VH-VL binders against q9m4b5. Designs and how they scored, part 6

Target 1, 129 residues: q9m4b5
Amino acid sequence: MQQQGSKSGSEMEVTWEDQQNINIFSRLNNRVHDLDDDIKSAKEKCENLEDAGNELILADEEMVRFQIGEVFAHVPRDDVETKIEEMKEATCKSLEKLEQEKESIVTQMAALKKVLYAKFKDSINLEED
Short names: E, the ipSAE of ESMFold2; O, the ipSAE of OpenDDE; V2, 0.75 times the mean of E and O plus 0.25 times the DockQ between their complexes.

## First folded at step 1 (VH-VL)

Design r08 (framework fv_rolinsatamab)
Fold by ESMFold2-Fast, scan of step 1:
Order: sequence, then C-alpha cells, then structure tokens
Structure r08 (fold): chain C 129 residues (1-129), chain A 124 residues (1-124), chain B 107 residues (1-107)
Amino acid sequence: as target 1 above (129 residues)
Amino acid sequence: EVQLVQSGAEVKKPGSSVKVSCKASGYTFTSYYMHWVRQAPGQGLEWIGEINPSGGSTNYNQKFKDRATLTVDKSTSTAYMELSSLRSEDTAVYYCARDQYTVSYEGRYYFDYWGQGTLVTVSS
Amino acid sequence: DIQMTQSPSSVSASVGDRVTITCKASQGISSYVAWYQQKPGKSPKLLIYAASSLQSGVPSRFSDSGSGTDFTLTISSLQPEDFATYFCQQYNSYPYTFGGGTKVEIK
C-alpha cells in the first residue's frame, strides 16, 4: 500500500494545472503592484511637465533662469520649451503603454479568479492589492 | 541590465549540505520566478525546482523534493538553494535561472537569464 | 516525466554547413519547447522558445520546426561562434526536462 498523498491535509486535491493557475495569478498580482508604482510615477511626471510647460508659456522674458544646485544659468525660453515638450511626450507615451499592460493583466487575473474560485470556492484566498 | 551572480565553488564531504546563493539585479526581484538547474560534468541539464520570490511558494522536481530547499531573501534580492545529504553523484555545476514573465494563460515559462554557475564537488 | 530524446549526441561540421539537431518528446508538448546554446565553461543561453520564437539578439540563421512530439533545430550556414553544445527543453509539464545535448564540433 502506497501512502503517497495520505499525509496531505488538503480537502481538495491540487493538481499540477491548478498549481500553474495559482502561480500565474501570483505572478500577475506582483506585476500589477510594480505597474501601479510605475504608473503613479509616470502620472506625476506628466502632470509636473504639463504644469511647467504652462507656466513657461506665460513668461514674457526670452531668457529664463534655470537652477542646478547653487549654479544659476540663463537659458533661452524656446530651448526649455522644447525639452519640456520632448520629455512630456516621452513620459506620456510610457504612461499609455503601462496602462495598457495593466488592463491586460487585470483582465487575465479576473478570468483566473473565476476558474480557481469555481473549483476551490472559499477554500482558496487570492489577494489583490 | 539583468544579472544573476552566484556564490563561489564549494567542496563538500558526502553526507553534508551545501547552500548556493544567487543575487539578482537589474529587474524587480519579486516579479519573476527563480529556478535551479544542475549539470553534472560533461552531462545534460536537470531541473531542481522553482520558487516564487514574492510569497516564497516552491515547486520541486520529485527527485530532489526530500533534499532540496529553495528560499529567498527579498531585502537583498538573493535566492538560495540548499541541498542536503550530499553524495558523489551530486557533483555538478548548479545554476539559478530566471523565467520570463508572461501575461498569457499558458503559464509556461522558459529561462531567459542564467547565473554563471556554481561548481559543487562532493568527495571525501 | 516527459523524456526528451536528442539526436545526434555529436556532429562534426565545417563553417558554412547546415546543421540539424532533432529532439523527440515521449508525449505531446504542443509548442512548449525551448532551445539553448552552451559554450564550454559558460551558462546556457536561450536561443528559441515556443518552438518558433527567436530570442532577441539571436541570429536569424537559427530556426526550428516541430510538431507535437518531434522538433528540429536548424543552423543554416554554420559560423565559427556556433561551435557549442545545444539542448532542447520541454516546459509543458512538471518537472521540466531537457534533452541530452548535441555537441557541434569542428570537422
């Protein structure tokens, strides 16, 4: 008589496929946390660059003071405008990409949750954020 | 850039244990599973097991389940493989390897980055 | 466990040759096969995954074909840097298993 599995305390058998689904869910959940941090940072940067651009548009001076540490430099307004716009476009495009990735992952997690809950019901706890 | 840096070579006596480390950098440590694979001199590759760094859950090749223990230290982004009850047949290069993240339902992963390997020699 | 039988165990070839390496799974693994290249004293490097997808940075002379249980890695026009050992791996089912390896040697 083989005692294989007889010492396991589980009420339901967790198959290899079930373990794969649990592993996938865990990986996706971790990625969502990483994406949330990246999205938050990208959003703040986009907003700050938008604000900086709007303030610069209202400036009457052709030269603006740019500060790096204790050094002050006067830079042509058009050069600063160009750099702000380039940085804004890059950051906002990155934000769109991150948001699309998160949407895909959230959709996949919802589908996995249905499969796992259908089999294990309240016997399984899947944490989300 | 993604890097997996392993601890140095070990010489162990039969019956002892060895613990190999794998320090990850260049990516979010908790977002990818870490695998361990060994290769006996002049022979093929053999999968030992995997660990989810986020929760610490493991899955082992049945051949190694009673002797291998996989752990992680998230604060240092380091994975560990401990193998007990060493025998001469355990002489091999041991690799850590990261699987590739996927958003697909397939849940099947290949190994995109590997550590440089740690030679473990078991001899009296 | 799924057994991966790789052939030949070694092949002698010259630069410019077409090299073919075969891998046979003991049961169906769909497209869940990866190929790795290993040079002496180095770790394996991923070449191909999902039986058809070339890893970024890997030369286009590497390709594969496969169906169910039979898979083939082809190196068209072998280059000096291609002399190495090649391994197939199934990742369809636990435990993950590898072929025995094929050493591509200078003729």
Scores: ipSAE 0.000, ipTM 0.531, lowest interface PAE 13.7, mean pLDDT 79

Design t01 (framework fv_tislelizumab)
Fold by ESMFold2-Fast, scan of step 1:
Structure t01 (fold): chain C 129 residues (1-129), chain A 118 residues (1-118), chain B 107 residues (1-107)
Amino acid sequence: as target 1 above (129 residues)
Amino acid sequence: QVQLQESGPGLVKPSETLSLTCTVSGGSISSYYVHWIRQPPGKGLEWIGVIYYSGSTNYNPSLKSRVTISKDTSKNQVSLKLSSVTAADTAVYYCARDFWSGYYFDYWGQGTTVTVSS
Amino acid sequence: DIVMTQSPDSLAVSLGERATINCKSSQSVSNYVAWYQQKPGQPPKLLINWASTRESGVPDRFSGSGYGTDFTLTISSLQAEDVAVYYCQQYYSTPYTFGQGTKLEIK
């Protein structure tokens, strides 16, 4: 751990240590936003794969087309069913890992908020958006 | 007094999978992120990847298709697997920790030398 | 990827003289830069983090400065034990990248 003397700040009498904690929080917040985007994307993919599977069960043709995002395929019905199930399993596992990572980062951010709010109270805003 | 120690085979044959273990003592791997970094002979440092508290991973895109990092918290160990190795994978492999997701590395293992040769 | 470029590749400095090593990033990394010292057969040792914060136990003669794209590691009075390779590292974004290293020798 670093122990540093107070350094001059421009406003709000922010110390060097405070600035480091704010920087770490900002970095973690950026990662949470990236993870939220990835989680949202993974959830949409899970829904699309479930919808594609349901669509396939109603199809009466031996060869079917399906779309996942921007990808289109024209393949035998049985092959499509197998592929959709495989992709669904993979996507669900990825989603679980992303959610666990977010939970870990949110826990770290909560600890940093406690330290920063103890000193600055209402003079600092560490919003998660 | 946190210590990290890498272990694994000194020699791996081309096309095989390299498996290394990082054993942590003096602290729990659940309290920090663990990274793998390598250094080819006479060259600089290359970040391989990290495993987070949750067990989620993030890999260098240049190695992503071949790398798996995992952990066993009950044994306080982190493992690295690198598939389809070639002579270019010959290096000293380090595990290192960071604190608070700063991603600077305050404790490093001593490194384990891996030579890829038939 | 953010590319970290050090200069010079090698540097010879007389004992007691000031040594300066530079590190440039291909894009702004704010102050998310660390410096490491590596001696033969040893792992890297953290010297400086956050561009200018000296790690506990690191001698006062080591200092770091810089922000954005240009960073400097300074040894105010070179000692024999400082002979090593020095690396800068950015931790602003993944993949985390290191400079190519600067070899410091006694002149």
Scores: ipSAE 0.000, ipTM 0.518, lowest interface PAE 13.7, mean pLDDT 80

Design t02 (framework fv_tislelizumab)
Fold by ESMFold2-Fast, scan of step 1:
Structure t02 (fold): chain C 129 residues (1-129), chain A 120 residues (1-120), chain B 107 residues (1-107)
Amino acid sequence: as target 1 above (129 residues)
Amino acid sequence: QVQLQESGPGLVKPSETLSLTCTVSGGSISSYYVHWIRQPPGKGLEWIGVIYYSGSTNYNPSLKSRVTISKDTSKNQVSLKLSSVTAADTAVYYCARGYYDILTGYFDYWGQGTTVTVSS
Amino acid sequence: DIVMTQSPDSLAVSLGERATINCKSSQSVSNYVAWYQQKPGQPPKLLINWASTRESGVPDRFSGSGYGTDFTLTISSLQAEDVAVYYCQQYYSTPYTFGQGTKLEIK
């Protein structure tokens, strides 16, 4: 008696360890997409807060220049500046942390790809597209 | 005291272009941003868009293909044009002030609103 | 787009009693939330910005709180002039979006 075997090498022996690595890669890939959205949002907020601080200074100068005797007090400058600085520090530091997390995950994904592609070659696709 | 005042036609026919004007007094439109917000009868508020003192604009994606906001600093006026109107565009239209983009994505001074009815 | 959802749609509160209105965002908006009061035939009036900062001239009985996705407007002791529709708004991201409104009435 004999059984037919594959000659193409397309039959994969997927071990428990291989499946765990694939699952880890998938989880990390999903997290990178979530991080990309968070990073984009945080970059926009950080940039807008920088712009807002500059606009506040510019607007105050324009009011003094064009409207002698008018007090720019319907929006208290010190309170607004404090809020901008607090939010800027929080948002820009959050951005830095998110970028560091993404770099770490991308590095881990590259290591997992190296291991999995060495064993499975073209028999596996580890990208979301 | 800064004041904003909308003016418009009241009644507009379907498929026509709605044109509204916001006149600002007590301050220069060169010093702040002007937003347009609308409110259909008995419903909530919808942000339409903004014009910055630089003249740049940002529009609600749901209306972007039909909306144009422009300003005339010599007249201290901001205009809103909304093309191809339908009954769904029936609303009270407000102009409102925002100072510093993200800091003032809230609105501290509002016009009284102008009622627009789209009907044949 | 960020969706803002208020609860309840309407509430009736006796004069002098506490009124609480909630607002939930579909994603985190940090503290970039404003609250408005609108009376019939009038434009909205800004009450609160930055989730908890009371606008100049707004009575102390109005307060805001919250961060992230859950926000609350509180009127500590309802007065007759407080009868209105209240709206929350996020300004974390464009397009800026409002809640559907909460109608506050006297019980």
Scores: ipSAE 0.000, ipTM 0.510, lowest interface PAE 15.9, mean pLDDT 79

Design t03 (framework fv_tislelizumab)
Fold by ESMFold2-Fast, scan of step 1:
Structure t03 (fold): chain C 129 residues (1-129), chain A 123 residues (1-123), chain B 107 residues (1-107)
Amino acid sequence: as target 1 above (129 residues)
Amino acid sequence: QVQLQESGPGLVKPSETLSLTCTVSGGSISSYYVHWIRQPPGKGLEWIGVIYYSGSTNYNPSLKSRVTISKDTSKNQVSLKLSSVTAADTAVYYCARVPITIFGVVTEYFDYWGQGTTVTVSS
Amino acid sequence: DIVMTQSPDSLAVSLGERATINCKSSQSVSNYVAWYQQKPGQPPKLLINWASTRESGVPDRFSGSGYGTDFTLTISSLQAEDVAVYYCQQYYSTPYTFGQGTKLEIK
């Protein structure tokens, strides 16, 4: 293997605190990755429920076929309207919570990057997937 | 705010079927996944199963052959039936909710719990 | 099944001191971990979800951390009302499982 340029034992030392900060950053980065998938799904669901609600308002049928998870049911129009509104409120509120969690984590990751890059500069790569 | 309240017989004889009801107020059972969890005296928590807003169920494999969870949306109630009970089924039984999961998101942590109902299996 | 193991089984801490409870999973659960507080005669109360997110209304002295297989609940300055049994729970896969519980008492 190449041995040129490996002359010094006085390299920058990684402390226990530095390792903890790196580990925390890695954990938060993994959470942001999971959270992005969750946010994308929540946004699509929220939009689909909004569209379903708008479509239902235009419908004249008293009974509609409604899909809840993997089950189809024939349900009175008013009941479907209520369920869509409840699901929309729950989904949109969950979306806001997920977005708030992501903002909190991104802010925390930025602070950790500042600390780690101040010490290690180009010798560390804090990968954001 | 949402409240969950369990009710049941208190005392059940061995080999009989235990029937419990969870009544939800302040919200619709169609807006949550409802779970059943139990706790034997002086012991920890054991997950029993869940009923999704679709009416589909998922049960702890250790109890699957004996357990049925169902719901009645007109009464805003979720029911648990556990057949062939023994002394090992003596526990406090809780119902608990999770909010409706966003498509593909696993959020099975329990933000609201009922007060619990005590079930004793004794001859 | 994923097994959740807590340590210690019981812990006595003086008022105002730090309490630390650990939870280990038999396989990686990512950050799909929740923590609950249970007082005698009461149902469990959610404290932490997603390993480190504090539930609304929970005092800021409670914090959670961890990822993969190793998780920690910390109470930075123990108060008298914190005497309880604490449980971790994984919700990564079914069946959902809880740790055996850690009883926290005042020294």
Scores: ipSAE 0.000, ipTM 0.493, lowest interface PAE 18.8, mean pLDDT 79

Design t04 (framework fv_tislelizumab)
Fold by ESMFold2-Fast, scan of step 1:
Structure t04 (fold): chain C 129 residues (1-129), chain A 120 residues (1-120), chain B 107 residues (1-107)
Amino acid sequence: as target 1 above (129 residues)
Amino acid sequence: QVQLQESGPGLVKPSETLSLTCTVSGGSISSYYVHWIRQPPGKGLEWIGVIYYSGSTNYNPSLKSRVTISKDTSKNQVSLKLSSVTAADTAVYYCARHYRGYSYGYFDYWGQGTTVTVSS
Amino acid sequence: DIVMTQSPDSLAVSLGERATINCKSSQSVSNYVAWYQQKPGQPPKLLINWASTRESGVPDRFSGSGYGTDFTLTISSLQAEDVAVYYCQQYYSTPYTFGQGTKLEIK
């Protein structure tokens, strides 16, 4: 039946370490959202550079129009090919680092989630949305 | 056109190290992320790991203590080593990549697969 | 790890009829799902990526749908050449994981 005074035996004592784990989880969760956006942008850029490089190789043109910031220039095909490869390498390496960071964070969040849910059960909600 | 071809010993004894090679033709491995996936007889697919542009790796946690993936750009080859094998490691082993070479986790280019049997 | 569960394990459909295969993830994977077709003695063949994008060269009778945790692969009019095992895969997070497979046969 109903219990006197409704003092919940389900309530857990929050320790210093628990509070630190909750704070860490919140920071990591915020970072994952930022990383998802960065990863998506980097992937699109890698894809566009790969397409540009492939188009250049197939076209076999002597001179091409190349965008540098807000301006376009006509440059030798070989120079453009080199620039595209350099930009692709830099962007794909950057993407690799972002993806490695996300994997590290997701792994750490899973470990924290396991520890916190084991202690607090339904009294805590660790959402990744 | 890029092609991937796996090769290895076919038969490995329990407790030994399995060594497989994926040879890439028609393109440079330095431009691609290369993955290893395996399939035990009559069962589904298991992702083993990946090697990135930089040579960095990421492994399935279930296999991490036993797996090493490396590459030799001069030979255009990616290698998989799996230590301390047991009968549970009997499978067809595939190397695979995404067309654009990014770290997407789906695969439109697969090798033919190489069969590995662990038996004494 | 994210667990991918397919249903049914096996399906028999008459030629020209619709076949539907379901895939459920243990947590949200957004639209980071691919579908593969595998025939005996062959590597898997990519059919669908990003839950609903058909790969070049894949017949338009194949379609994918879904978001979050519930995904489907549909073959609108089964052909004899479609007899195979079909796998879903999530690539939202490593380790990448596959469903157990659905064996499609002609009734």
Scores: ipSAE 0.006, ipTM 0.551, lowest interface PAE 10.2, mean pLDDT 81

Design t05 (framework fv_tislelizumab)
Fold by ESMFold2-Fast, scan of step 1:
Structure t05 (fold): chain C 129 residues (1-129), chain A 121 residues (1-121), chain B 107 residues (1-107)
Amino acid sequence: as target 1 above (129 residues)
Amino acid sequence: QVQLQESGPGLVKPSETLSLTCTVSGGSISSYYVHWIRQPPGKGLEWIGVIYYSGSTNYNPSLKSRVTISKDTSKNQVSLKLSSVTAADTAVYYCARDLRYFDWLGYFDYWGQGTTVTVSS
Amino acid sequence: DIVMTQSPDSLAVSLGERATINCKSSQSVSNYVAWYQQKPGQPPKLLINWASTRESGVPDRFSGSGYGTDFTLTISSLQAEDVAVYYCQQYYSTPYTFGQGTKLEIK
């Protein structure tokens, strides 16, 4: 319920809506931390695939040894290059998606922070851990 | 109270750009997120993308290279453009909202009635 | 992308009997799952959000449950008006993805 009779000297009241906004901020903050871990993992995989592609360019052989798990095959260089490019495309697109999701969530958090700080000023602390 | 209404051409030629408009009444597009979702005949639902209150966008990676979502706050309208269309883009297209402050991104409490788009020569 | 798989694809239930629809995600989505009802010629209608929270105006006979990777929509006593296709959706991460749908019919 709203109480319109508050006057100077009264402490700011936290409404149900305000509490929901604070709870949403907390959940978004937790999701950003999970995303940071996923982004780091995806970035490492993308970089490793880039390195593998660069090594193939330097090899200068028509047939290369390709490993999938514990299985080795002698495969035409072009086939290996295609497989590395496919894996890289999938991994780097995944990375882009995760980064876009993080940007979206950070933007949401900034908006919530702005709304809550406009009402509560220095009475509330929404700093990230 | 809040209503979303899609509009656009019912027939689009292959290789052309599909342009759809979602008109919002009973509320400001600055108060919530607007999503586009499509449904091919006899098939399930596919999320296309969203435009946030800030004007930032996020697109389904499967469509990202061809999709643009934008808004005109003065007209309370959100538009979807999908380039280089093929027969696979034939679907009913919906706009839907998400409440930005309550109950997180990505479930849709209010939908437009849908507009049918056929891609054919 | 997170894949949402529903079972069964089609379900026939007698009026007044219980209907159960399952939804499985390819990875944990916590409780970020919504359920929709779609009748021919109409847009989907939100029934359940946060896996188990019933949307305002949705009859009490609809309930949702689950956490992590396994989710269930239950209709405790099927009414004629409940004949529709039902979709689950995850909103844990983008792109948001839907199950393939379950068609609910009268036996």
Scores: ipSAE 0.000, ipTM 0.504, lowest interface PAE 17.6, mean pLDDT 79

Design t06 (framework fv_tislelizumab; at its last look DockQ between E and O 0.71; V2 from the best seeds 0.00; counts 0 for: pae E 8.4 > 2)
Fold by OpenDDE, look of step 2:
Structure t06 (fold): chain C 129 residues (1-129), chain A 119 residues (1-119), chain B 107 residues (1-107)
Amino acid sequence: as target 1 above (129 residues)
Amino acid sequence: QVQLQESGPGLVKPSETLSLTCTVSGGSISSYYVHWIRQPPGKGLEWIGVIYYSGSTNYNPSLKSRVTISKDTSKNQVSLKLSSVTAADTAVYYCAREGYSSGWLFDYWGQGTTVTVSS
Amino acid sequence: DIVMTQSPDSLAVSLGERATINCKSSQSVSNYVAWYQQKPGQPPKLLINWASTRESGVPDRFSGSGYGTDFTLTISSLQAEDVAVYYCQQYYSTPYTFGQGTKLEIK
């Protein structure tokens, strides 16, 4: 957040409350960035699991090769299917939670922006480059 | 008034898993981030990790492979698990609250619980 | 990891005199710095966050300053109850890290 100190106008006194709002906004913004990374990762995992599940459904084999860590095992298809579904559900649920958290934070940020822009107008920039 | 309280076994054997619980009262854990911090005897503070509103976690890289933080919202509790403990894990363990809405970091702490790793 | 280095490790100050504790970060942490007071057998107590904002209930004799890499906690007039270990902490990036602590005693 670059405070472009516009030289010319009446130095609006930054109150304690203003500073707190700016600080909170900054922290929330950082958290949003972290959430974006987490959301991206979770989406990728969810998609991969979905794809794996779909592939498995198309497989006619009773026993499938399944990788557990660095070990390949032959596992019943049904067991793998169940496991993938469980993993998918958990991952997708986690994704949903992350998105909800982000939404909440973004909402809070919007409120703070309104307050801060109302006071500081062009003397503050809260937009991401 | 918000209160945090750590609980768990005070003694853990080497190579075992340390398990602690942070019980929060006077506020919902769903409204705050909860951190774990430890302090070895006579030493400084080490940040272990945090659990966020969503349940996502962030751990100290130095402990990441051994640490798990989780929460039970129904019980308003946060849990810490540290696997493969050694004498170096002997410390007072604290849980602390962070509230973004207030702009405060670690504004409330538990009293801490002492964990000794000994055979 | 960002390293926080406090100075001095220990400080003895007379009652009513000024106590100054410094904290240096290995890289810029903006104003994402907190100061804690810890008394024996107690958890750390948050005194200052955002480098210079006092926590509610903290006496005005406590002040924090600094930005970037150099930070200072000042007690303008040391009181007996101020005997404790003080820690700086950065929360600019994870992992959050603490200074090694400064033991403040009465001279």
Scores: ipSAE 0.347, ipTM 0.775, lowest interface PAE 1.3, mean pLDDT 90
Fold by ESMFold2-Fast, scan of step 1:
Structure t06 (fold): chain C 129 residues (1-129), chain A 119 residues (1-119), chain B 107 residues (1-107)
Amino acid sequence: as target 1 above (129 residues)
Amino acid sequence: QVQLQESGPGLVKPSETLSLTCTVSGGSISSYYVHWIRQPPGKGLEWIGVIYYSGSTNYNPSLKSRVTISKDTSKNQVSLKLSSVTAADTAVYYCAREGYSSGWLFDYWGQGTTVTVSS
Amino acid sequence: DIVMTQSPDSLAVSLGERATINCKSSQSVSNYVAWYQQKPGQPPKLLINWASTRESGVPDRFSGSGYGTDFTLTISSLQAEDVAVYYCQQYYSTPYTFGQGTKLEIK
C-alpha cells in the first residue's frame, strides 16, 4: 500500500499539461542548439563561396580545374562562376530560412517559459532564455 | 483533417533516380517537419530523413550520399529523390509529419506508395 | 546510431487478457519514445508519445511506460481489433530508429 502524505496547500502540483510543456520546451531547446550549429555552418559556407567567387575574378585563366566526385575536369571559368553564384544564392536563402526558424522557436520557448515560470517561479530552471 | 498523400512511379530501373512527392492538405508544411520513412516487403520501418520548417534537411547516414529531400511551400509539397537505386530500395515509402512545437511525433502518415526496383 | 530492440518478436494473447511488449534502447533516450500500431496494408498509427502519453482517440487499454533504456507498451484487455504489428521508436537523436516490430496475434 502507499499513503498520499500531507499537503501544505502551498506546494505546486505538476500536471500532465505542465509535463507536456516541459517536454516540448526541452525538444525546442535541443533544436535551437542544432539550429545554431546549422546557422554557423551556413554562414561559413556563404563566406567561403564569396571568397571562391572573388578568387576566380582575380584568376588569369579561362579554364579552371573543377572536381566532380573522384574526377578533376578542366572546365570553362564562366561555368564554374555560374555554379558558385548559384550555390551562394541557395546558401544565403537557406541561411535566411534557418534564422527565421530559430526566431519562431525562440518565440515559442519564451511563451512556454512565461507559462511555466508564472506557475513554478524559481522552482524550475529552463535553459536558453 | 490533415492528410498526406505520396505519389510517384511504381517501377524504377536499377541505377536510376527514384522521385516521389508528398502532398499535404489540411495544414501548411511551414508548420510541420516532414519525414520520409520506408518499409521493405515483410520488414520493419527505416527512417530516411526529414525536412525542417526552414528547409534544412537531415538524412539517415546510410542513405545520405543518395538522398535529397526538398519542399515547395506554395504547393504544400515535399519531394524525395533517391539516386542510384538497387533492388534493396524496393519498399513502401511513407511521408509523415512531426508537430515539433506541439510535441506530436508522426501523428499523421500518408497511405504509402509502393516502389519496385527491377529491370 | 541508437539501436532499438523489441521483445518478443511475436506474441499470442487470448481476448480480454493483458499483452505486454518490451523495447530496449542501446543508450539512454530519456522519455523520447513513441509506439505505433500497423495493420496489414495500412500505414503505422501513433499510439503513445513521450513514452507514456496516449494520443487522442487511442483507447484507455493502451498504456506506455519507461524511461532511459527500458520501455513497455501494455494492452490491458486485448480486443480483436488490436491484432497488428507494434513498433517502438526513439526520437532522442537522429537518425530516428525503430524497433524490429512485435506481431500480436489472438491465442
Scores: ipSAE 0.047, ipTM 0.680, lowest interface PAE 5.7, mean pLDDT 84
Fold by ESMFold2, look of step 2:
Structure t06 (fold): chain C 129 residues (1-129), chain A 119 residues (1-119), chain B 107 residues (1-107)
Amino acid sequence: as target 1 above (129 residues)
Amino acid sequence: QVQLQESGPGLVKPSETLSLTCTVSGGSISSYYVHWIRQPPGKGLEWIGVIYYSGSTNYNPSLKSRVTISKDTSKNQVSLKLSSVTAADTAVYYCAREGYSSGWLFDYWGQGTTVTVSS
Amino acid sequence: DIVMTQSPDSLAVSLGERATINCKSSQSVSNYVAWYQQKPGQPPKLLINWASTRESGVPDRFSGSGYGTDFTLTISSLQAEDVAVYYCQQYYSTPYTFGQGTKLEIK
């Protein structure tokens, strides 16, 4: 969010409440950006775990190579399958929680936008880009 | 109206886990974020971390390996656990509120609880 | 980590005179700065948020200013009750960080 740096030809009054709402909106916007980064990372992890699980389904060997840090080790397929499923469940739950928080924040930002645009109209820009 | 109160043992032995509870009254912890901050004797303030609405957390990297913040919404409580404590963890521990709809950051603090680490 | 550096570390000001405390961040934090007052045995009390917005109930003699990296807390007419340690704090990015504190005393 950016503060309007110029007048539109009419002097507008900015109250304490207006400044408070602008500041709250800015903080919420920053939190949404942080959440978007976390959500992107969680989605990528979930996709990678799904791909790894699919590779195990296609294989019929009892021992598979599994990366532990920078070293590969041969471990039982069942152990890797269990580990991947546990990680998928944790990642999916984490992703759901992050998306719920974002939804709540976006809803609150929308309410703030309505209030601020109703008063300042074209004199303020609360949109990204 | 909103009040935060820290509770927990005041004395903890080295290598053990420090456990504190922040009880919130006058509002639901589902409506804002709760932070933990500490202050060693005669020193400044150090932010420990936050728990968000989602239950996700963000920790000071200096403490991340040893700290866990969690919440119990049914009791309106937030807990802090700090493992493997040493004398350096002796401090006053505060919980504080951030209301992302309130317009103020850290507008309400608990009274603080002193934790001493010694054997 | 964003370092918040306060100056001076301690300050003695005559009763009724102006006290000025400076806070400089190691990188821009926009206006995401808060100021706190802490008296002995008490938790910090929020005075100023958004660099310059006074909290309700805070006396008019407290004011804040700044944007970016340079911030100032001013007490226009020092009262005896203002003896405390003052902290600036950034909340632009985690970890949130505080200045080292400025001890304010009556001269």
Scores: ipSAE 0.014, ipTM 0.643, lowest interface PAE 8.4, mean pLDDT 83
ESMFold2 (binder alone), look of step 2: mean pLDDT 91; pTM 0.932

